# VH-VL binders against Probable Brix domain-containing ribosomal biogenesis protein: the designs that were tried, part 3

Target 1, 224 residues: Probable Brix domain-containing ribosomal biogenesis protein, of Pyrococcus abyssi (q9v200)
Amino acid sequence: MMLITTSHRPTRRTRSFGHDLERVFPNSLYMTRGKKTIQELLMEAYDRGYERLLIINVWKGNPLKMTFIKVHPDDWGYLGYLYLHGVKLQREMGFRGLNPIREDMPLVVTTAKRVGLDHLAFAQVFSELTTGKFVPRGDKSLLSIADKYNTDVLAVIERHPRGIVVNFYRLDVTKERAVGPLINVKIWIMEDGRRWDYKEAFGIKVKPRRKEGEAEEGARKDSH

## First folded at step 4 (VH-VL; framework fv_anetumab)

Design s20 (from s04 with heavy chain L103M)
Fold by ESMFold2-Fast, scan of step 4:
Structure s20 (fold): chain C 224 residues (1-224), chain A 120 residues (1-120), chain B 111 residues (1-111)
Amino acid sequence: as target 1 above (224 residues)
Amino acid sequence: QVELVQSGAEVKKPGESLKISCKGSGYSFTSYWIGWVRQAPGKGLEWMGIIYPGDSDTYYSPSFQGQVTISADKSISTAYLQWSSLKASDTAMYYCARLSGEMLDAFDIWGQGTLVTVSS
Amino acid sequence: DIALTQPASVSGSPGQSITISCTGTSSDVGGYDYVSWYQQHPGKAPKLMIYEVSNRPSGVSNRFSGSKSGNTASLTISGLQAEDEADYYCSSYTSDSTYVVFGGGTKLTVL
């Protein structure tokens, strides 16, 4: 699925988050950033057969931003961005030493049973960013969906008072609750122009965007 | 072979400056955090801080913030611990150690230690 | 100086099992599964024995095992051998400090 790494200034918590994602994204690898450029990471991802490169950026010690890049030898490019209120790690949910997911297992993306249109839109967006399979929830149980699609791993898009939450289930680990990580998304932006902002959703007339420079942003294929 | 090799023992007087080193070999030095750990004579281990040599991002233990400087020179795969003005209470064994992503931020490779003695 | 609490000493005879405790708070040992254990022989650098509460690095004897219950982590050494005589330190990630805190250390004597 994807190559996962961090910006050049990862914290212990950010590295843990990368490893957590490696355990819920099938056929994915967390790789230490070191001095690697975006171009070098894209070549590595392509050589390994991955369709995505994920870069986790930090701010004040916590994961702040997830940047998804399409991997292709002739047509790579930035796909979209998730800006985060925060994350809750698998260890903070009581899970440690989770085994990697086998290569033949799809990532199914679905929603909680009762969600708004913005959650449905984000489920589609998240499936596009990760190459996961979006499955409408309806009245189906997570076990029913997992059985139908021959998977043990689901990303479930859930309500949050100040954002949208992504929570991960590993049904091979427990059928009772999510294992995490829990990702609390405050803004998502796609390069095709689709976007969502929790402040606008709550009637707050403020656009929280500010000009922030990051070394990796300067390497964007789509910027001119 | 993966190893960290530290500089030799130092004998200094209070007020003097000192810079000790930790050289990594056998792995990608810029891809791993390096930590510094202090052990006073007959006492336990105290974490001082860590540095990511690839971009020199550094974090200190609250007890050592402002007391020492941690730095790295990635061109020669070497990390440093530095004092501007030594005190007798700085007498200790100083270890550098690598934090491993595979071993989830555990200190998996340790240097042999540098003994620093500060006396008048 | 907030350090994790370990007993100052523990002793056993060859073939016995001993356990060393490491007690913290919900902001370190109790809140996260990032507990490591280190063995230190006199005049030597520490050696990693356990990471992530219960995992062993390659080359560490399966006589060493780790566990955690609430705010207390434990290192158990089974089939005690003379070479196990050393100081043992626990370590944990903390939310109350920049990243790492060590326990006070435990001297294991093999009688």
Scores: ipSAE 0.007, ipTM 0.435, lowest interface PAE 15.6, mean pLDDT 83

Design s21 (from s04 with heavy chain L103F)
Fold by ESMFold2-Fast, scan of step 4:
Structure s21 (fold): chain C 224 residues (1-224), chain A 120 residues (1-120), chain B 111 residues (1-111)
Amino acid sequence: as target 1 above (224 residues)
Amino acid sequence: QVELVQSGAEVKKPGESLKISCKGSGYSFTSYWIGWVRQAPGKGLEWMGIIYPGDSDTYYSPSFQGQVTISADKSISTAYLQWSSLKASDTAMYYCARLSGEFLDAFDIWGQGTLVTVSS
Amino acid sequence: DIALTQPASVSGSPGQSITISCTGTSSDVGGYDYVSWYQQHPGKAPKLMIYEVSNRPSGVSNRFSGSKSGNTASLTISGLQAEDEADYYCSSYTSDSTYVVFGGGTKLTVL
């Protein structure tokens, strides 16, 4: 599905997040960034048959931004960005040593049973960013959806007062609860002009104080 | 040690104002939501609202919207619950409790409680 | 707002197992894996026993376990001990305007 890496000089937590994503994105690989340029990463992703390159940016030890890039030898380009409030790692949810998914199966993207239009829109956006398949939830169980689409892995889009949460299920690991990671998205932006911001969506009129004060950009960008 | 320490018991008359406090220590105060939970005598737990101290983003339970004000002062790692005019029906134990930072997981750390008694 | 439904009381003898149910809707318990359980002894603050349906915080006995089926979450206490006598509350994230909802509470009596 995709090649996953970080901005230069990732923290242990950011590397853990990359490995967590490798375990819930089928046929994906977390690769150490080192000194690799965007061009080198795109060539590596193409050579391995991946359709996406995901770059995770960090700030103060936590993932801040997820950048999704379309992989193609002649027509690569930035697709979109997820800006994060935060993540909860699989180990923080009680799961350690999960194996990556190497079988050919789709990542099904669905929603919690009751969500608003913003969540449905994001489920579609997330499916486009990851090459996953959006499946409407309705009253169906996660098990019935997984069985119908011959998959063990689902990304479930959930409500949150300050964002949109992506939660991952691995039904080959447990049918009782999510394995994570949890991702809390505060802003998403697509290169085609579609965008969402939780403050605008929820009608927050007062400008919030900056959580990190003087924040750095969180990443070094390669020439592109 | 991660803990929340609340202000002491209060005895007030109807119509009086009151502001009670909840001080966090041993963790990054601005990275976790603080919630306020009410428990009337002999009754169950009622969620009142939550605040994210890092930017003072606040959400109230519909039952308490307009009845109380939740605030925080991150410079002293303290959250507040305030009434402009107390009623006898406000008599209750008030707990503050910490939620995960950007996820509403659970109230993992609880203050010891502040008993508020409002009588004529 | 709307409280989750718990039985008012449950009882058991030392060494037995008991289960406390917590029933909501597809907008809370049924829709999300964010169910927590709290133990409250008389005169004390609540203590987190279970989070995210089935996870135990450090220091909580493995005699306490959580599960969920459809719109109903359950707390099971095995090997009942006198010290387990307390009030138990469930809580869930909710997709409506309240964001957090508590159950009405269950008084556990160890006979």
Scores: ipSAE 0.007, ipTM 0.528, lowest interface PAE 9.1, mean pLDDT 85

Design s22 (from s04 with heavy chain L103W)
Fold by ESMFold2-Fast, scan of step 4:
Structure s22 (fold): chain C 224 residues (1-224), chain A 120 residues (1-120), chain B 111 residues (1-111)
Amino acid sequence: as target 1 above (224 residues)
Amino acid sequence: QVELVQSGAEVKKPGESLKISCKGSGYSFTSYWIGWVRQAPGKGLEWMGIIYPGDSDTYYSPSFQGQVTISADKSISTAYLQWSSLKASDTAMYYCARLSGEWLDAFDIWGQGTLVTVSS
Amino acid sequence: DIALTQPASVSGSPGQSITISCTGTSSDVGGYDYVSWYQQHPGKAPKLMIYEVSNRPSGVSNRFSGSKSGNTASLTISGLQAEDEADYYCSSYTSDSTYVVFGGGTKLTVL
């Protein structure tokens, strides 16, 4: 699926996050950045048969940034960016020693059962960035989706007051709960011009209603 | 070392205003949500609302929307819960608590509680 | 107020195992793995016992375990001890406009 690396000066937490992603993105590799340039990383990704290069950066010192690049001999380029409030590592969710997925299987991207249009839009964006397969949730269980699409791994898009959360399930590890990492996305930007910001999207829907327009916008975004 | 310390007990009459406090120490105060939880005498826990002190982003439970104001002063690592006009039904223990992460995972650190008694 | 459904009381004897249920909907317990459990002794603040359905904070006995099936989460206490006598509350993230919801609480009596 993808080659994963960090900026040139990664923290221990950033390296751990890269390893966590290697464990939930099928047929992906976390590679120490060292002194490699973007061009050298693109060549390495192409030689290994990956369609994506993911670079994990520190944004303004605190939140992490995920930069997705399309790998292709004739048409490589930046695809989009996820700016994060933060992440919760697999070890912080009680999981250590998970093995990467080396079998051919899709990453299925779906949503929690009750989400708004912003979450559906992000599920599509996340599937484009990762080369995952978006599957509508409806009333289906995660197990039934996994069985139908012949996969052990799902990314589930969930609501959050200050963003959109991505959570990961590994059904070869446990059928009972998520393994993580948790990713809280506060802003996403695509190179084609599509973008989203939680501050603009979520407004005042849970605060006292002050104006008709603001109250109506909040109510519409909370409905599905 | 991580702790939340709340202001002392209050005895008030209906119609009076009140502001109680919750001071965090031993962690980055601006990086965690602070929640307020009410417990009426002999009753269960009720979530009132949360605030992110880094930007004062605030969300209220529908039951408490417009009834109270939650605020924070990040310069002194203190969150506040306030009433403009108290009612007898506001008599309760009020807890502040830190949410363990951005995902509203759990309240991992709790204040000792502030008892508010409102009687005529 | 809308609250998650817990039994009002449960009882057991020292050494026994007891289970407390917490029932919600697909918008809270059934939809997400963000269920937590709190222990409250009389006159004290609540203490986090379980988070994210089944994880224990450091310092919490492995006699306490959590699980979830569909819309119902469960807290199980094995090897019951006198000091386990307390009120227990579940809590969940909710995709409705409130973000957090508590259960009504369960009084555990150790006989």
Scores: ipSAE 0.007, ipTM 0.503, lowest interface PAE 10.5, mean pLDDT 84

Design s23 (from s04 with heavy chain L103I L104Y)
Fold by ESMFold2-Fast, scan of step 4:
Parts: C-alpha cells; sequence; structure tokens
Structure s23 (fold): chain C 224 residues (1-224), chain A 120 residues (1-120), chain B 111 residues (1-111)
C-alpha cells in the first residue's frame, strides 16, 4: 500500500504514529527518514512497489500534517493533505506489539452508522489518499463488511465536535473495540481543489493563526 | 509528574477585570487541549471553553461566548481565563483540565481550582 | 440550557452494587460514544473515572464500570466502599451545542 515516513528530526511520538500506521495500512512500511530527499523516497517507494508515499510532518513536536503523494515513474504528484488536531496512539489505547498486515487484503474505509455528508465526503477522500476501498455503512455491522470484503482491517470515519475522526479496527486482534491510532482531522485539502475545514463546517468562529511557520517536507508546491 | 497548577483565590468587586492562570508541567503542554470548567456554589459542572496551546485554536460554550476570553502562552506552559468586567454572578470555583488524546472530550488531569468571589 | 439528567442522589451499603443513570438525547448520549464519568469528593477537583462510555483510565478500580443503552448511559460501582461517597457527574459530546454538556450530578451516600 504505501511507504510511510516523517519530516526530518521526528519526535518519538511522531515515529510511534508512523509505526502505528504501518500496522493498519496493509502491505505498508514505515521507513526512517534520515537525510533522504523526497526524490530518494519516491524512488524507494517505486522500487518496493508502493502506490503512495505518506510523509508525516511535525510542528512543535506533534504530528500536525499528513501529506499523501502518488508514486509513479512518469506521473508522481501530491494528492492531498490532512491537518490534524492530534492523534491517540495504539499504545495509549492499550495495544502494544501489533504485527504489520502482510496478507493480501484491502483497507476498507467506512463510516459510523450516524454521520453527515461531511463524513461521507471524507471517507471517499481518505479512500483516494490511501488507495483503500470505500464501503457505505448503511445498517451493516463492521464484521459483516469485513467478511464481505475479505479483510480484517477497517478505517471508520466518525463524528467529533472539533473535526472528523479516523478510527482503526483490527478484527484479527479484537472485535470489542478499535485498536487505533485515532486521527482527529481538522482540515483536509486535495490538490484537485476539494477542501474542508471543521470551523466553517460546524459554524465555529475562525481565529487567525499566529503566523508561525510549519516544518514542511513532502508538501512543496511545484512552481511554473 | 503530570499536573496542572492554578493561581490562588481572588476576591474582586463588580466591574473589575481579572485574569486567572493554569500552568501545566510534566507533559508536552502544546500537545493537549486545555478546558475551563465552572462550578457555582452548590451547583454542578459547566463547561466554558477549550484551547489548544500549540496554535491557540479556541472553542467556547455558547453560554460563555463573549463573557470571557481564553488564551495561552506556550513559552511558559500557561493557559488563562480572563474577564474584562466581573459580575456578582461570576462567583464560582474555576477548574482547568487537560483533554486526553485530543480525540474525545475526557478530561484526565484537573487543576486544583481557583475560587473567584465577586461581591461589594 | 440543557443538562444531562441524573438522579439527585443514590445510596447503598458497603459491599453492594449501585448504578447511576445519565439520560440525554440522540444528539448527545444516544448519538455518540463520548460519555465520561467524573468523581468529586467535597472540596476537591473532579477525577476522571470512565471515558468513551466504558473505558477506565490507568489506576481506576475495576469496581467502576460504564455502559450505554439508547439515550441512557450508566455508571455502576460494585463492592461499594465508604471512600466511594462523592458526587458523580456524567458528560457527553453534543451536536446541538458547541461541544460538551455535563449532567446535573448525583450524590452517592454510603451508609
Amino acid sequence: as target 1 above (224 residues)
Amino acid sequence: QVELVQSGAEVKKPGESLKISCKGSGYSFTSYWIGWVRQAPGKGLEWMGIIYPGDSDTYYSPSFQGQVTISADKSISTAYLQWSSLKASDTAMYYCARLSGEIYDAFDIWGQGTLVTVSS
Amino acid sequence: DIALTQPASVSGSPGQSITISCTGTSSDVGGYDYVSWYQQHPGKAPKLMIYEVSNRPSGVSNRFSGSKSGNTASLTISGLQAEDEADYYCSSYTSDSTYVVFGGGTKLTVL
């Protein structure tokens, strides 16, 4: 599925988040960034057969941005960006030592049973970013969906007052609760122009940022 | 040790301004939301608002929008609750609390409280 | 304004089990799994006992458990002890206001 890495000088928390994602994105690899450039990462991802490069950008020590890049020798490019309120790591949900998924199975992306149009739109966007399979929830149980699509892993898009939550389930680990990571998305932007901001969506007064620069790698605009 | 330490009790007159503080220690202050909760004498808990110190993103309860200002100074790991003009009805215990994991509305670490008394 | 509905008081004897209810609507308790419970002893700050309906923070006794059915969440305390005497508050996310709503609180008496 994808090669996962961080911006330069990641914190332990950001590294943990990368490893957590490796455990819920099938056939994916977390790779230490070191001094590798974006071009070197794209070559590595292509050589390993991955369709996506994910870069987790850090600002002030926390994962604040996820940048998704399409991997292709003749047509690579930035696809979109998730800006985060925060994450809850698998270890913070009581799970340690989960094995990566090596079986040939899709990542199924669905929603909670009671969600609005914003959550349905994001489920489609998240499917595009990850190469996951979007499946409408309807009245179906998660186990029913998993069985139909021959998978053990589901990303479930859920409501949150300050954003949109992505919650990961591993049915081979437990059917009782999510394993994480939990991702709280406050803004998403696609290179095709689609975008969403929780403050605008939920009628919250928008407050100007302090104008501090973000540490940004893997999200550079190609200038003409 | 993870803790939130609040400023001391205040006795004020109506019309006066006030700013109380909540200092975090033992964790990454910029990585967690800080909420403010009011408890009037003999009453229950009322949520006032919440701030993310890393970027000062702030969210207010409708009952407190325009009544108070919530802010934070991440250089000293301190959040603030401020009134421009106090009323007698502002008499209450004020708690700050840290939101765990930033995903759900669970406050896992609480300050000891600041008692604010507004009277003649 | 809307607060979640809790009984004003409940009582029990040591060793018994008691349950405290928290009733809302489909826009808060019934619609989401973001229910928390807090314990408050006189003169003290609240302490988180349960989050996300049924999860316990590290260090909270397994005598405390949470559940939800429809629009009603419940906190159950088994093996009741004298030190459990306190006020208990539920809290939930709400889609009909700007974030959080608390219940009115329940005084637990152990006598």
Scores: ipSAE 0.006, ipTM 0.457, lowest interface PAE 13.5, mean pLDDT 84

Design s24 (from s04 with heavy chain L104Y)
Fold by ESMFold2-Fast, scan of step 4:
Structure s24 (fold): chain C 224 residues (1-224), chain A 120 residues (1-120), chain B 111 residues (1-111)
Amino acid sequence: as target 1 above (224 residues)
Amino acid sequence: QVELVQSGAEVKKPGESLKISCKGSGYSFTSYWIGWVRQAPGKGLEWMGIIYPGDSDTYYSPSFQGQVTISADKSISTAYLQWSSLKASDTAMYYCARLSGELYDAFDIWGQGTLVTVSS
Amino acid sequence: DIALTQPASVSGSPGQSITISCTGTSSDVGGYDYVSWYQQHPGKAPKLMIYEVSNRPSGVSNRFSGSKSGNTASLTISGLQAEDEADYYCSSYTSDSTYVVFGGGTKLTVL
């Protein structure tokens, strides 16, 4: 699926988040950033057969931006960005020592049963960013969806007062509750021009945030 | 005149069920989240959970998940907090409050509170 | 599961200025600008005094101001009046437990 890494000076929390994602994205690898450039990471991702490069950026010690890059020898490029209110780690949800998923199975992306159009749109966007398989929820249980698509892992798009939540289920671990990580998305931006901001989606008119605490910056045109 | 009006004080015994109410008026009830906040005698405020009355979407604090049920009836602009089996430790003042917006998660309008006393 | 750390009590005299702190972590107070402050008089429901760290709702005196530095938010009350005597609670968005976490509360005594 993808190669996962961080900005050059990750915190312990950001590294933990990268490892958590490795455990819910099938056939994915968390790689220590070290001194590697974007170009070197893209080369490694391609050589390993990954279709995506994910870079997790930090602010004040927390993961606040997820940058998804398409991996291709002739046409690599930035796909989109998720700006986060925050994350809840697997250990904070009661799960430690989960094994990465090595079998060739899809990441199924679906929604909670009670969601609006913005959540359906994001489920589609999240499936594009991750190369996951979007499956409409309808009246189906997560177990029936997992069985139909021969997978143990689902990303479920859920409602949240402050944004859109992505929560992960590992049915090979437990059928009773999500294992995490829980990702709370406040803004998503795609390079093709599609975008969403919870302030606008929920009809909230607020003054622009004066303090640079959350990276709302668009993609830079230049590659590193 | 935007306000939340809660049901009156309750005196119950352990094991009994209870459902208290919070009625909104003066605003679009289905357009705002309603939260429930507990305050034990002489103690601080504790977040219990929140509901969106427009579609009954509900989120609980981990400490209260499975302990209470939050619901709403949008036809009468009323939210509810319910226990299937009360315990003495449920003795507290219970407030409902309106969330001013998703960005802020600030409670701008509060009910007057419902005192629940559970004793033998 | 967690509560933000506030001093149990603070005191001041009429006309004085006092500050109440609210300390959390990078997962709540330090990570986001979503800190609110509430005033509660005995036997009454809480009243919103500050939201988004430093904004005041209409009708709240400009004697009340909010700020934040790192993992600590502060409520400052200038020109103390007898009517300010109350319990004060901070709250913040949190990524690590629930959507909102409250501080333990601070009793302000004016005299």
Scores: ipSAE 0.000, ipTM 0.429, lowest interface PAE 14.9, mean pLDDT 84

Design s25 (from s04 with heavy chain L104P)
Fold by ESMFold2-Fast, scan of step 4:
Structure s25 (fold): chain C 224 residues (1-224), chain A 120 residues (1-120), chain B 111 residues (1-111)
Amino acid sequence: as target 1 above (224 residues)
Amino acid sequence: QVELVQSGAEVKKPGESLKISCKGSGYSFTSYWIGWVRQAPGKGLEWMGIIYPGDSDTYYSPSFQGQVTISADKSISTAYLQWSSLKASDTAMYYCARLSGELPDAFDIWGQGTLVTVSS
Amino acid sequence: DIALTQPASVSGSPGQSITISCTGTSSDVGGYDYVSWYQQHPGKAPKLMIYEVSNRPSGVSNRFSGSKSGNTASLTISGLQAEDEADYYCSSYTSDSTYVVFGGGTKLTVL
């Protein structure tokens, strides 16, 4: 599905997150960035047969950013960006030593049963970014969806008071709960102009982007 | 048991300042939104605003923006509603309530209410 | 416009079923599955009866049920009892305001 890497000089947590994603994105590989350029990574991804390049960015620490790039010999380009409040690693959810998914199976993207239009829109966006298969939830169980689409892995878009959560299920590991990583998205932006911001979604008039230094006037942090 | 306990009734004069409190117990206070709801005598429920105590992220109803201040002190699991200068029209019952779950749509736990009377 | 419309009053006899409507727009009730219903007895704090259109909190009687069609949500109370006499409020998430909007309230009288 995709080649996964980080920005230069990633933190240990960022590297762990990359490895976690390798375990829930079918036919994907986490690769150490080193000194590789974007062009070198795109060539590597294409040579390995991947349709996406995912770069996990850390800017001045947190929050994390996920940059999705379309891999194609004639039409490569940036697709979109997820800005994160944070993540919970698989080990923080009680799962260690998960095997990567090497078999050819789809990543199914669906929602929790009772979600709003913001969550449906993001499920579609997330499926576009990952090349996953969007499946409307309705009254279906995750198990029945997995069976119909012959997959063991689902990304479920869930509600969050401060954003939108992506939670990963591995039905070959457990049918009882998510394995992670849990991704808490605060902003998503697509290169085609579609965007979402949790502050705007909650009806807040967001102040114009401040000049460098003006944020020191007392902008509140999204994490502690 | 999960509960919200509010401060006692207040009797004030127009122009006075006031700060009322809402203390949470029995749950992770920093993990849930706290909202404030006003009910004037004989009237319905009015949404005032919401705060996430973990980082003090705060949103106001347009009708109450600039009229009140909502804050929280996570070290003592307490949220506050504050007026700099009370008006007679501020006479009402004020409820705090916890918003459940992943999207702030339902108030699942309510405080007992604080009656504020403003008269000359 | 943000206002959720409820009838001012509704009445029924013991054992009867009654329904209270809550009408909004596509930016609130019609657009999202985040409709809640609250019961308020005189002098008491509101109590959550229904959340996310049709879900019932633990401890709430199954005589209370919720539904939604288009821009209108409904609270139905079956097997009406004297203790059900109260004010009922709907609320919804809204994209037209900061977060939440309440309905005007419905006074239920059990005759």
Scores: ipSAE 0.007, ipTM 0.471, lowest interface PAE 11.5, mean pLDDT 84

Design s27 (from s04 with heavy chain L99Q D105Y)
Fold by ESMFold2-Fast, scan of step 4:
Structure s27 (fold): chain C 224 residues (1-224), chain A 120 residues (1-120), chain B 111 residues (1-111)
Amino acid sequence: as target 1 above (224 residues)
Amino acid sequence: QVELVQSGAEVKKPGESLKISCKGSGYSFTSYWIGWVRQAPGKGLEWMGIIYPGDSDTYYSPSFQGQVTISADKSISTAYLQWSSLKASDTAMYYCARQSGELLYAFDIWGQGTLVTVSS
Amino acid sequence: DIALTQPASVSGSPGQSITISCTGTSSDVGGYDYVSWYQQHPGKAPKLMIYEVSNRPSGVSNRFSGSKSGNTASLTISGLQAEDEADYYCSSYTSDSTYVVFGGGTKLTVL
C-alpha cells in the first residue's frame, strides 16, 4: 500500500507513529528518512510496488501533518494533506508488539454508525489518500464488514468535538476495542480543491488564513 | 476517583478583578476539555466557553468573548476563569465541567460551583 | 445565544410517566445527534442523565430515556418518584455558535 517516512528531524513520538501506521496499513513499510530526498523516496516506493508515499511532518513545532503523494515513475504528484491536533499511539492504548498485516488484506475504511456528512466525506477522502476501500456503515457491525471484505483491519471515522477521529481496529488482535493509532484530524486539504476545517464546519469564528502553503516539505512537488 | 474541585465563594465590588479555579484529579487532565457554565440567580444554564488544557486552545460563547479569560495550568491540573473588571451583572454561580471522553458535546463530571457575588 | 425551547414546568404523580420536550432548529437539535439532558436539584451542580440523544451514563436509572424527532428531542421519565423532582436542562451542539447551547430548563414537580 505505501512507503511511510518522516521529515528530516523526527521526534521519537513521530517515529513511533510511523511504526504504528506500518502495523495498520497493509503492504506498507516505515523507512527511516535519513538524508533521502523526495525523489529517492519515490523511486524506492516504486521499486517496492507501493502506490503511495506518506510523509509525516511536524507543523509549527508540535502539531503533526501527514502528506500523501501518488507514486509513479513518470507522473508522481501530491494528493492531499491531513493536519492533526494529535495522535494516541498504540502503546498508549495498551498494545505493544503487533504483527504486520498480511499483504493480501485490504484496508477497509468505514464510519461510526451515527455520523454527519463531514465524516462521510472524510471517509471517502481517507480511502482515496490511503488506497483503502470505503464501505458505508449503515447498521452493520464491524465484524460483519470485516468478514464480507476478507480483512482484519478497519479504519473507523469517528466524531470528535474538535475535529474528525480515525481509529484503527485489528480484529486479529482483539474484537473488543480499537488498537490505534488514534488520529485526530483538524484540517484536510486535497490538491483537487476539496478541503475541510473543523472551525468552519463547527461554526467557530475563523482567524485570517495564511497567504502561502503550509510546510516546505510537501508544499512543492520538486522539494528535495 | 474522578472529580473537579472549585475554589470557594467570592464577594467583590464592581471594578475589582477576580480569578476562580477548577482543579481536576483522578484522570488525565490534558486529555479532556474543561468548560465553564454560568447560572445567574434563579435562572438557567449558560455556556461560556471551553479550553483544552493540553495546548490551551480556547473557544468562547459570543456573549462572553472579551468579558472573561479562560486559561489552564496543566502542571497543576487547574483551569481558571478570570475577570479584569467585575460588574454587578456577573453575580452568578459558575460551574466548571469536563467534556466526555466519548467524543460527545456532553459534560460528564461537574465541579461543585463557585458563587460570585458582586454588589455595592 | 438563543436557548433551546423547553416548557417552563411539568408535573406528575408517583408511578406516572412524564415527557419533557426540547425544540431547536436544523443547526442544533435537528442537525446533529449531540443532545444531552441534565438533572439539577436545588443548590447542587447539574448531573448528566442522557447523552447523544438516548444513551445513559453508568448509574443512571433506566426509568430515564431520550429520543428525537426532527428538531425536537424528548426526555421521558417513567415510574415517577419523589426524588425526580428537579430542574431538567437539555443541551445540543450548535453550528450557529461555538459548541453548545442549553435549553431554558423545565421544573418537574412530583405531586
Scores: ipSAE 0.005, ipTM 0.443, lowest interface PAE 14.4, mean pLDDT 84

